# Ledger of designs, part 1: VHH binders against Serine/threonine-protein kinase mug51 (mug51)

No score or structure here was measured in a lab: all are predicted.

Target 1, 306 residues: Serine/threonine-protein kinase mug51 (mug51), of Schizosaccharomyces pombe (q9p7q6)
Amino acid sequence: MPALLKINKKKNGQTKIDRLFSKRRKTSLAIEKNHSKASMCTGQSPLNIISYNVPPLIVLRNKTIRNSIEVLVEEMFRDIQMRQQTNVLVAQCPRMIVETQLIGLFQSNYTSVAEELEQSIRTGDIRRLYLNRSDKFCGESCLILRPEFDKLFTYYLCKFKDQEHIYTLIFKLHKLLIENPLPSYTSEELKFNWEERRLLISMGFLILAGTDSYGISLPNLGIFTHILRNSRNDLSNYLKKRPYREVIESSLYNRNVSVACKKKNEAFFGWKFRLCDAIGAGLVDSFMTTCGRAFRLTKKGLEMKF
Structure headers, positions and changes below count from the first letter of each chain, unless a header shows other numbers; Kabat numbers aren't used for antibody chains.
ipSAE, averaged over its two directions, is called F for ESMFold2-Fast, E for ESMFold2 and O for OpenDDE. V2 adds 0.75 times the mean of E and O to 0.25 times the DockQ between the complexes of E and O.
[cut] marks letters that were taken out.
Atom coordinates printed by the task and the answers are left out, and those that the model quotes come from them; centres of patches stay.

## First folded at step 5 (VHH; framework vhh_gocatamig_d2)

Design s10 (from c3 with Y53F)
Fold by ESMFold2-Fast, scan of step 5:
Structure s10 (fold): chain B 306 residues (1-306), chain A 123 residues (1-123)
Amino acid sequence: as target 1 above (306 residues)
Amino acid sequence: EVQLVESGGGLVQPGGSLTLSCAASGFTFSYYDLAWYRQAPGKKRELVAGITFGGDTVYMDSVKGRFTISRDNAKNSVYLQMNSLRAEDTAVYYCATDLGYSSSWYEGYFDLWGQGTLVTVSS
């Protein structure tokens, strides 16, 4: 008999995110040096940069990690008018964020909020989920609030309600994760036998992070990563066609609605949602000009293939 | 109508080759992962090969180097090129997709299946 296929990938979201932040800062400095004498706000000349100290893309009155995720989730499909076909994708998409968006939102202040995030994960208020497939996807870890996390487990319990063995396994896993919220689990902490752990891995509820270290995932993250990849590709392709790969912020919001209406079977995240992601992933740098906030595609963003 | 239709099965000698085709309709093909499963007499259904909407592929160990999965989004089709066929490859081959976006090759997530096409490898 053939063994179960093992297709899980090791993810190291924290180390990867830290490296992305460092690379983004180096790119921003290079951009500043290359066009410090530019003066135009639009057109063929590079934008006149007055500062890299940029106001937050989303202004938060309550600066908790929980509220930051809630506000980012509200931006997921804001300002988008979609056709019936794309509404199905939107309806199926879990409401969650990628960790790069917190980097993009907090920027230089991110290290201060990383401790709060870790505390929220320990209490179970926020769960870190690892993606089963990378798809050249930066960050490779998602953050989900407990109500949405529970909703997704309920969906799979309903799907497998008539399959006693599978239902019991998913039910037991969900209960364990709620009662013992850890960022990762050993086999002893999970209390599943080898066959059960292999099945949960094959199903997409667990990933193998080390010899005796398991990360948590969810099977239906594919739609989220699909829409995110489409969103990154759309933003990158748009910026590639702009003079000096730069754009003033205000022009992006008007374009978003137009692009969504023109593409029959594509869904995009809202501009603020994807800009926080792109900035945090090092694909886009933000800076202030005399004409307001602007964005530029980095070398990393230019070289991305989606 | 949402459906998958397979073709290309048949009788072939050991060491021979076959190409299986699967034509999809009724859904946005380019958004979905596609898989080839097979079921031999008296055995459970097993994943042979998979291809993500991003073009990444997966294969079961016994077919690596012999089988190639590919997709053509313009034609809404997925293919399985089978080379160096063995008697053990004899099975009904099914094309499948997961309309629920599972991001997993676990059989229980695949909710749209083709009718199956028989591949017999014998002398």
Scores: ipSAE 0.260, ipTM 0.676, lowest interface PAE 5.0, mean pLDDT 79

Design s11 (from c3 with G54S)
Fold by ESMFold2-Fast, scan of step 5:
Structure s11 (fold): chain B 306 residues (1-306), chain A 123 residues (1-123)
Amino acid sequence: as target 1 above (306 residues)
Amino acid sequence: EVQLVESGGGLVQPGGSLTLSCAASGFTFSYYDLAWYRQAPGKKRELVAGITYSGDTVYMDSVKGRFTISRDNAKNSVYLQMNSLRAEDTAVYYCATDLGYSSSWYEGYFDLWGQGTLVTVSS
């Protein structure tokens, strides 16, 4: 009997589709239970390091790049209470990742995964998104899975269903991007006139990446980069105040309720989403101690400014 | 056009069977989770069954073992096979999916609903 079925049975009432995703969340929940044992160990300064060969932050049952991104997306807002998840920034944030999170998740094993990522980008199963110059973020690439990408286009087609010209434009763009996935497009490859390209840029679906070179973007992509910047700043500032700039994993997680979404216009990503990013970006080192996994702010992380 | 259209409802006697169908159009069906809800007159709308994009299923307690949800991605359709029907199964049945790209996966929401199909179980 699946756990999802048992959970739904116990409620015996109206249940949201969120319950159907319980199976995917079980992996993350199991990991959270495991690090609860580490909370019985009190971190000390300096922490007693026993190894730099650490297990992944998220234990994957399926090590495909698709499953890795799906599990990372589940972590985006896991630590945020329901009230805070109705925050405008959270509600409007596209569900995506940055490549540094894959680097942080796989670490020494990333070289084998990098080829799968590039193949998936070339086939269109994963889209690399361009950032406007004003939205650039430390050179990281933003990645979105095709189901989430298609969901966004379906949302906008529904929104503009009564505006024939805009509907047709969005429909044609989506079809073109599925049939001909490219890193960037010329005006000839897009087959849109100047007015159509300007409209798509104004809506946030395209950006000018160079002379007659257009990159694929998404409406509200700036919200994702804003939350990521906030998340990095919070983590860095917290670690700067710690003895030796070190913290054990369980102590860090004990902070999430008080740190996440302090104000109406603030949002932070969940801890594992943030930590995969920070490790992959080289801002934080991970290591094993007698009290479990720990993190230390690197020299690069100390020098970080936003 | 982005829509869900239900069919297959009708009058059936207790112990009988019905198959409900939901045809989807205007979106990439195979990437979305689909659910069947029902609402009886004067009662709250309730989840009957759900199926994920990967084919995993969930059922409410009172229909488990009697109802079967399935999908056919080639036909862009989801089905609800209802067996051993009871008077308390009388309701309008709705097909639903979540198309909101901004939706929270915690306490996920259904934002596209079909028109509904009436199932009446009486002698």
Scores: ipSAE 0.000, ipTM 0.295, lowest interface PAE 11.6, mean pLDDT 75

Design s12 (from c3 with G55S)
Fold by ESMFold2-Fast, scan of step 5:
Structure s12 (fold): chain B 306 residues (1-306), chain A 123 residues (1-123)
Amino acid sequence: as target 1 above (306 residues)
Amino acid sequence: EVQLVESGGGLVQPGGSLTLSCAASGFTFSYYDLAWYRQAPGKKRELVAGITYGSDTVYMDSVKGRFTISRDNAKNSVYLQMNSLRAEDTAVYYCATDLGYSSSWYEGYFDLWGQGTLVTVSS
């Protein structure tokens, strides 16, 4: 038996996946409650709240899950400086979303599209990927469209083309995932032996979700999570310093744009991409004022660090 | 210039202790995962310990409870505290990082390596 890294397992397999679905539903309900509560606040804010009926951050011509992901992906690096366009992290970042962004995009209507998402995962048109690091917001999942998913596997096949054993494992895994798209896999469903599964885990293609339950991941997710953490921390830290932890949209937009220019070697997501995540993750609430849309840091946002 | 420089290796008796240091320059240290690998003569290089930019740690089974990895972002340094050393720990120790952010401890992803520091445990 070769010496192996001890994996610090957070949650078991089926229970972990079930908890992700439960967490997503609870987060959706919490967002609705928080928006309602924000509209009821009358004495603690310098901003006069006039409505909980907030215009959509992104106007969708077609409200399908596929189009929603496509539009969010287009927002990933919109309005970033030319300097950031040449950033290695931006160039290498997989084009995908985190599920919180769908919650933020659809808000109270998210429950109505959740079944469409699950069906698209079952057909393999959309893949759910799990973050392969033990970190804040453990259990978060990402969504990637099939063409981008295939493109990333092609990248790793090319990278390991001269290592026959590794190439063969990645090739067989990709073929299996395309032929049998499932949210999770048992060892019997994967048809890999213990050593092969451990190697795929160490490489970041699989995560252990339970005793005999595996979630799918990709090594490049580390780039996506790095940029996401930068986005969440910057937004949270800025709002913590605002009076009553509130800000009007135009002020927050201008701040967001300026930060991308000042931090050398950092990468940032685009304005709407960032806000859909923050709202969906329950880090900020949105409400209407006489001066337009505004945002307030939630209790969850106060307690988070990345 | 982007580099990692190890120090702290030497000769020690079984049961002894050593602290290895790795100093980084030329990149934003605090954003990268750091790993300690070792290679004994005639053997494959193996991961000993790793620390993420978030300070989460991983260890090879044979060193758990004996070795501790830590980082000091203000000093651009990562450390490996080695206690209860055994003859089987004799190897050249390498500090490494993955500038490609693969978020995996698989050796093939690591692209920046130090020159190595020799640790000899003799009875």
Scores: ipSAE 0.314, ipTM 0.606, lowest interface PAE 2.8, mean pLDDT 79

Design s13 (from c3 with D56E)
Fold by ESMFold2-Fast, scan of step 5:
Structure s13 (fold): chain B 306 residues (1-306), chain A 123 residues (1-123)
Amino acid sequence: as target 1 above (306 residues)
Amino acid sequence: EVQLVESGGGLVQPGGSLTLSCAASGFTFSYYDLAWYRQAPGKKRELVAGITYGGETVYMDSVKGRFTISRDNAKNSVYLQMNSLRAEDTAVYYCATDLGYSSSWYEGYFDLWGQGTLVTVSS
């Protein structure tokens, strides 16, 4: 088997993403540094921070988190398709959102959002899926809506229609997950034997999250893991080269900056979604300056080996 | 047409080395995961090594430290360098890819296979 990284959690329902959000808020809110004069909004001096209370990068008018995720996923993939028409990964990528993108979008308001999200997960309207690869991004999570989740299981059932044992195993798993939507499952709750659980792990439907704790995943999630790693590497490398590891949002529209920092058309995710991810993961802090919103690479972002 | 063509198999003494090559055509090679599987006489086919389109690698426990998988996107090729060969490594070796992007090394996802190349390690 491929080397699998386990999700670090103490109790069912606890995730690395929840911990990252907590640490990120503490880092950005606990210390407000008064940067000295002056930024003329150039690279000559550290930027003057006015506030850490920043407007959302994407404005949503939806009443529920479920509808907000639906709109965000549609917007994200419409943008991707327009910029990446020849990229074969676009058609193969599951329609879902990375949880760090949601955390970074809502920032200080995420506590309320997280409570509503947990209710939707308990009803099965939204599923949390765990990214699982051998690199440092193992344990990140994605959110998928029930219709898309069912569509993906239908795809794999059709693919294995002529392999009765495999078909039955996938069918039984899907039925269990729909009828009993838990954040994680014990071997007793799954009721699969050791060989069946091992096979489901190798197929990409389960990940081992603890001694007797299994998280749900899906085949094709490795695409998201790879895209996230590349996105975070590109952003971190760009910010490392900036004076004081800071950039003003308006300078991201500058032709010279776009050319130096890989063109936006070459990136899989749009720049707003990339920044939301980095903020949610605690790799980038956002703040207001006299010249508008700015971004700074955190200590965590500096130390990450992507 | 989409195709994988293998080469490099042969007879080698225990402790010897071989390099297997797999040339791909008919698809955008750089976007796909590639794997080497093997099937020994009377045994089921098993994953030996895999390499993702991002360059990450996985290995079967019994070959770790002895085998190295690599890819060359400019040449549309994947390689398996086999060192310190043992009698138990005797098998037909297959190159494979998953055109459906399952991002899993489970054999049943792989839908494009090479013809196979025989590796015999004399006792």
Scores: ipSAE 0.404, ipTM 0.748, lowest interface PAE 2.9, mean pLDDT 80

Design s14 (from c3 with G50Y)
Fold by ESMFold2-Fast, scan of step 5:
Structure s14 (fold): chain B 306 residues (1-306), chain A 123 residues (1-123)
Amino acid sequence: as target 1 above (306 residues)
Amino acid sequence: EVQLVESGGGLVQPGGSLTLSCAASGFTFSYYDLAWYRQAPGKKRELVAYITYGGDTVYMDSVKGRFTISRDNAKNSVYLQMNSLRAEDTAVYYCATDLGYSSSWYEGYFDLWGQGTLVTVSS
């Protein structure tokens, strides 16, 4: 018989499948189209820059790396009710961030935080992951908290419980990564033979980062990679169309509602999650105006393709 | 709405070939890894072949060099080309995908399975 029927989690999964079907049916109903209102600033001239000393996009009361990642992950799901046709896809993503989002959150203060991040990686509290070879995002650095990382490995161990060879490889890999938390691994550090490493790469648990350098990844990151790519493209294309490639912050949130109604086949992460990414990657500059915070597409952002 | 439908099974003589097809609907096919499993009577279901959303493949040792898994994202389909078939390959073949991670926002890690297609290798 099917191994799936032996696991309680699979019975729970059947209930979730039924719920997902019902949710997808409801989102297929006709929805009246909503349009964003015009910005209060006219945009007929370059925005009047008051300062480049910009308040953080997200105000943190606890400024630890762990809390910063937790808050950024919450922004990943922000206002997804406005994007009901895409929230199902976002919900299927692992709870992790792109490292640029952390850079964008702290901006000029990132140097004081970078050492804490490296310490957390060395202790294993935070794992650095890499997006695999899909579209233009191969090798992007992501950060995931230890509990979420362990949860995903537990998920895959349960999935392959009845395939002893695959189960043993995943189990040994997880144990090694927990006992020896490194940013990257040599073949000697991994202690797997050539065939084992090749299998783990094919399944999406490892990536080649150099001649004898391996990064850690996860299977089934296609949704996350697709949404990240679409999120970056949407923001860049939106800003390219704006006068002087500038926009007032409030106009971006209004745009999000408009996009949800027009593009049923596209999924986007929450706006602050996306803005932290773009700022950290140097694709977007932030500055203060008389109309509040504003953003401008940089030369780097104009030239990048995703 | 969300489903996998297999086809292509049948009776074939040892040394023969078959192509199994799996048509997917109701989800964005190109985002997901897909697998072919098989189950012979009285045996556990076992992984035969796996293909990632990026196109990388994994095979069970006993089918390496004989079977090829492939996907066509434009047709929302995954295929298993089976060559040099042996009596031991006789089984019901299933197409499967993993549709999700658990999340605090939406809890639902689960597999989606097809109905299966019977392959019989016999003289």
Scores: ipSAE 0.154, ipTM 0.606, lowest interface PAE 5.8, mean pLDDT 76

Design s15 (from c3 with G50V)
Fold by ESMFold2-Fast, scan of step 5:
Structure s15 (fold): chain B 306 residues (1-306), chain A 123 residues (1-123)
Amino acid sequence: as target 1 above (306 residues)
Amino acid sequence: EVQLVESGGGLVQPGGSLTLSCAASGFTFSYYDLAWYRQAPGKKRELVAVITYGGDTVYMDSVKGRFTISRDNAKNSVYLQMNSLRAEDTAVYYCATDLGYSSSWYEGYFDLWGQGTLVTVSS
């Protein structure tokens, strides 16, 4: 068993993640309100702006949260060439989304579906996941569908099948999470002793969210965060170089994302996945022009460093 | 070749100082967290310090204020500056990274390890 570490900085990181999640949720609501206000104002742009009410980036068969996540997941690597299909980052990346992508997808309509998301989390059909260590890109809230969540636990059970104590611990945790889907758990609700909880935290399955409060995480979140950071940096750096920091959607899609992926350890998300995230995170604004949809880097996007 | 190579170990008296170095090759160093582990005779390996790809640092309680982890991305190297060394710091020190990008520093996820460098604190 790994030595029991005092997780003072990691504990501070978990507190920071909680604060960043709260701030992000408030920022997402502010973005929606600001977008609504912007539709009543005259803009200055070299592009001929005809509306700030843009059609969704992704066409949905139905507007349920579950279908929205499924369709966003399909976009994760859509623009990736064959060489990237064998890339270890792409292969090992959890199929999930960042909560900001739902805001980017629904924009002004997001508030109408937020209650459905909370209900799906309570039933366990969707799990909200948190990062379990401090890094400068922490605070992203991730959403994963139950089948992918179960698949990842199966992966770790297989990985540790010859380590009885670790296997039993992961097995018991998965069973508990499926039988009692809660947003957070107390030590009494988890039914694990101190050493077991510390080991699960060290392994990346739990985070300490407060005094006797534990949130759910997964070891593979680091891969997702790495690709997300690279994707945001690529988009931001590209837009910074454009006149007025604006681009027409068709011009953006004609850019070969894979030209930037020259090493085994590089990967980017597909354009629609990235744009839903960037819009929802307030890094990019979208608007309609006579030449179609266009995007503009916001002040927040200009100042972000990943 | 994907590898980590440690150097800088040796014999030092209590209260002395040593700097350990770890040189990385074969992967994009700046994208990864780097850790220093140690293993004393007859004991399991324990995490000493971590530096994230973002530059944040984490230390084991018994070394806080005495050890400093740092990185130089231009040189593909990570360092452990050890001050005020004690007999209890005697161990083989290992540099390690998780090429699988796990969001955890659990020892079982680290898939690339150096060969180790011996530090002996004795009079």
Scores: ipSAE 0.254, ipTM 0.641, lowest interface PAE 4.2, mean pLDDT 79

Design s16 (from c3 with V58Y)
Fold by ESMFold2-Fast, scan of step 5:
Structure s16 (fold): chain B 306 residues (1-306), chain A 123 residues (1-123)
Amino acid sequence: as target 1 above (306 residues)
Amino acid sequence: EVQLVESGGGLVQPGGSLTLSCAASGFTFSYYDLAWYRQAPGKKRELVAGITYGGDTYYMDSVKGRFTISRDNAKNSVYLQMNSLRAEDTAVYYCATDLGYSSSWYEGYFDLWGQGTLVTVSS
């Protein structure tokens, strides 16, 4: 986890730099409003930008990490039209968030929030999970609250109750993770032999993060990863179609927002869930206009088409 | 209709080979882990091999090096290639997937099983 903390520190540094350049771009955009170019005169005029100091996208009753994850989880399937066939998929999706959403939610205040997150991970109240290496989201970390994490382990213990060897391994792993909540584990810290560790990796409970470094995962995360991938692609494609790749916040909650995919089993996360992720990942900038909060796809967001 | 359909079972001599196939329908196959279980007469069902949505594989000790599990997401199918078959491998083989558990909307467990395919290893 020192490596992930280092990455988050670099992301926070990059976010500050991106904020400064975004502010400069907003200034340039304001100047261009007075000297509109022919190449930008197709469609609507740019939004009247008044500030980069943007209020939080989600108003929290308390600013704890636990409450932030709870509120983001409530937004997972809100304000999105879903087909009947996706109801089963939605019901089976683990209730968890992507760590970039906390970055997007807290923005410049994330440095202080990151400290509370690390404390919550150390106490075991929140668990950091890693997505499978074969996914395009390899290296992404997810956060799950302990009650949801424990429920999923209870499910797998019940599933394997008649397979003594497998049951014992899952039981011992869950007990270890609750009693010794670390960001990552060495083989010595896990107390499993080579064959036991290989079995847990094959089942999807552990991933190999380094030579002797193991991260935690869960079986059947394909549902979450697919919905996340579809959600990012849908948001990006939607913004690409908007004049100047900008949209007013109020228009995102319109029931007539078009769906990019016609497939029966399509599902998307809610707009606030996606926006926190996209802002935290640097794919979308937020800014204040005379008509309220707005969002714009960044150069990074344009280039990340895969 | 949500279902798994196995095929490829039959009678084979010791040392022979068989390939079992499992065709999935009614759900998004690529999201889910899949497994092969077997049940011999009078015995409990046991996990033989598994493959995750990411392609990682697991095998029980008695079949390691003899059996290979694979998946084809384009064909919504999972396969079990069985080599060096032994009399002890005689069983009904089942394809299975775990459709999950939700703490929010559904409070149930969702396991999906196929009808099974019989494998007999005998002279």
Scores: ipSAE 0.196, ipTM 0.620, lowest interface PAE 5.1, mean pLDDT 76

Design s17 (from c3 with V58R)
Fold by ESMFold2-Fast, scan of step 5:
Structure s17 (fold): chain B 306 residues (1-306), chain A 123 residues (1-123)
Amino acid sequence: as target 1 above (306 residues)
Amino acid sequence: EVQLVESGGGLVQPGGSLTLSCAASGFTFSYYDLAWYRQAPGKKRELVAGITYGGDTRYMDSVKGRFTISRDNAKNSVYLQMNSLRAEDTAVYYCATDLGYSSSWYEGYFDLWGQGTLVTVSS
């Protein structure tokens, strides 16, 4: 039975409890209208450009790095139907962003916020996670907020609660990382023996960043980058087929939603999450037209391979 | 160990009061939202109250004004103060939090649950 839950006045941002007690809107894909705008603006001629100064994809009331990451994470599964939300890869994917999304979100203003990001990393409020060197992913680092980082470690502590050796190893690692947030660690700084370091690497908590240098990673981080790379390839392939490699925002949004419903065996993130990445990675340019915001595949995006 | 342990349940008369406690261990308590759920025999589990890691509180309509949720980060504990108890409040009460990868956007889905504590409101 539907009981009306009353929410106390919100001070700062929206948490899981805020979301849980909020009325969730159900949106129907059928109510989206896009065909008329696509027909008017795309045709078989270049879109009429008004300006290269475009409004942000996401309007932030608080432009802190913390709030920016929180909002991007909220977009991660927005516009995704139940089929994609129950996908094993999506379900196991850590809640985080890649730095290109901050670049795409802030665009020309990114330089003014880069120092705040570095400060937050130094304090441990945000953790930079490293990928294996063989990864050709353009976003070379992933960013995760301290609460989400701690959730992940607590999940693994719970998973291994009856395996004392593994539990102790994960517990010691987490304690080290929160007490001494460094961008990388030497063998001396980690204070683990060779067997323990190999096990942590095998589990996905550490990577070799250089000769006797270890970077911090997380289990299933490869799932995040795999989903994002697939998203980039899908977007690039779609735009490559468009007249002049251009599309208006409403047409692209409807295409994104359609792909999420039809490609049952592929995982995709929400469209704003995906677009911030594509813009920040230099794969897509945005501009204003007489029919609204539009996107164009760049030379870099055209040449991107599997 | 990573766990939630409830206590404080018991038999109480209608109009009475009871305080439930939930002790957390094995995780950084201050970073997590916590919730109290209840389940009466033959009914689905329902969300009673929640508290964010920032201390903001939320309640279901039928308990608002009667129940108060609070937390003590120094003691790794969350509490549910229940006043003006009714027969309809009879249930097993569970403490819960979300520690996992995939639960934050799903309504009512939590990864870690306590064992439950029975509250019986009867004369």
Scores: ipSAE 0.000, ipTM 0.388, lowest interface PAE 12.9, mean pLDDT 75

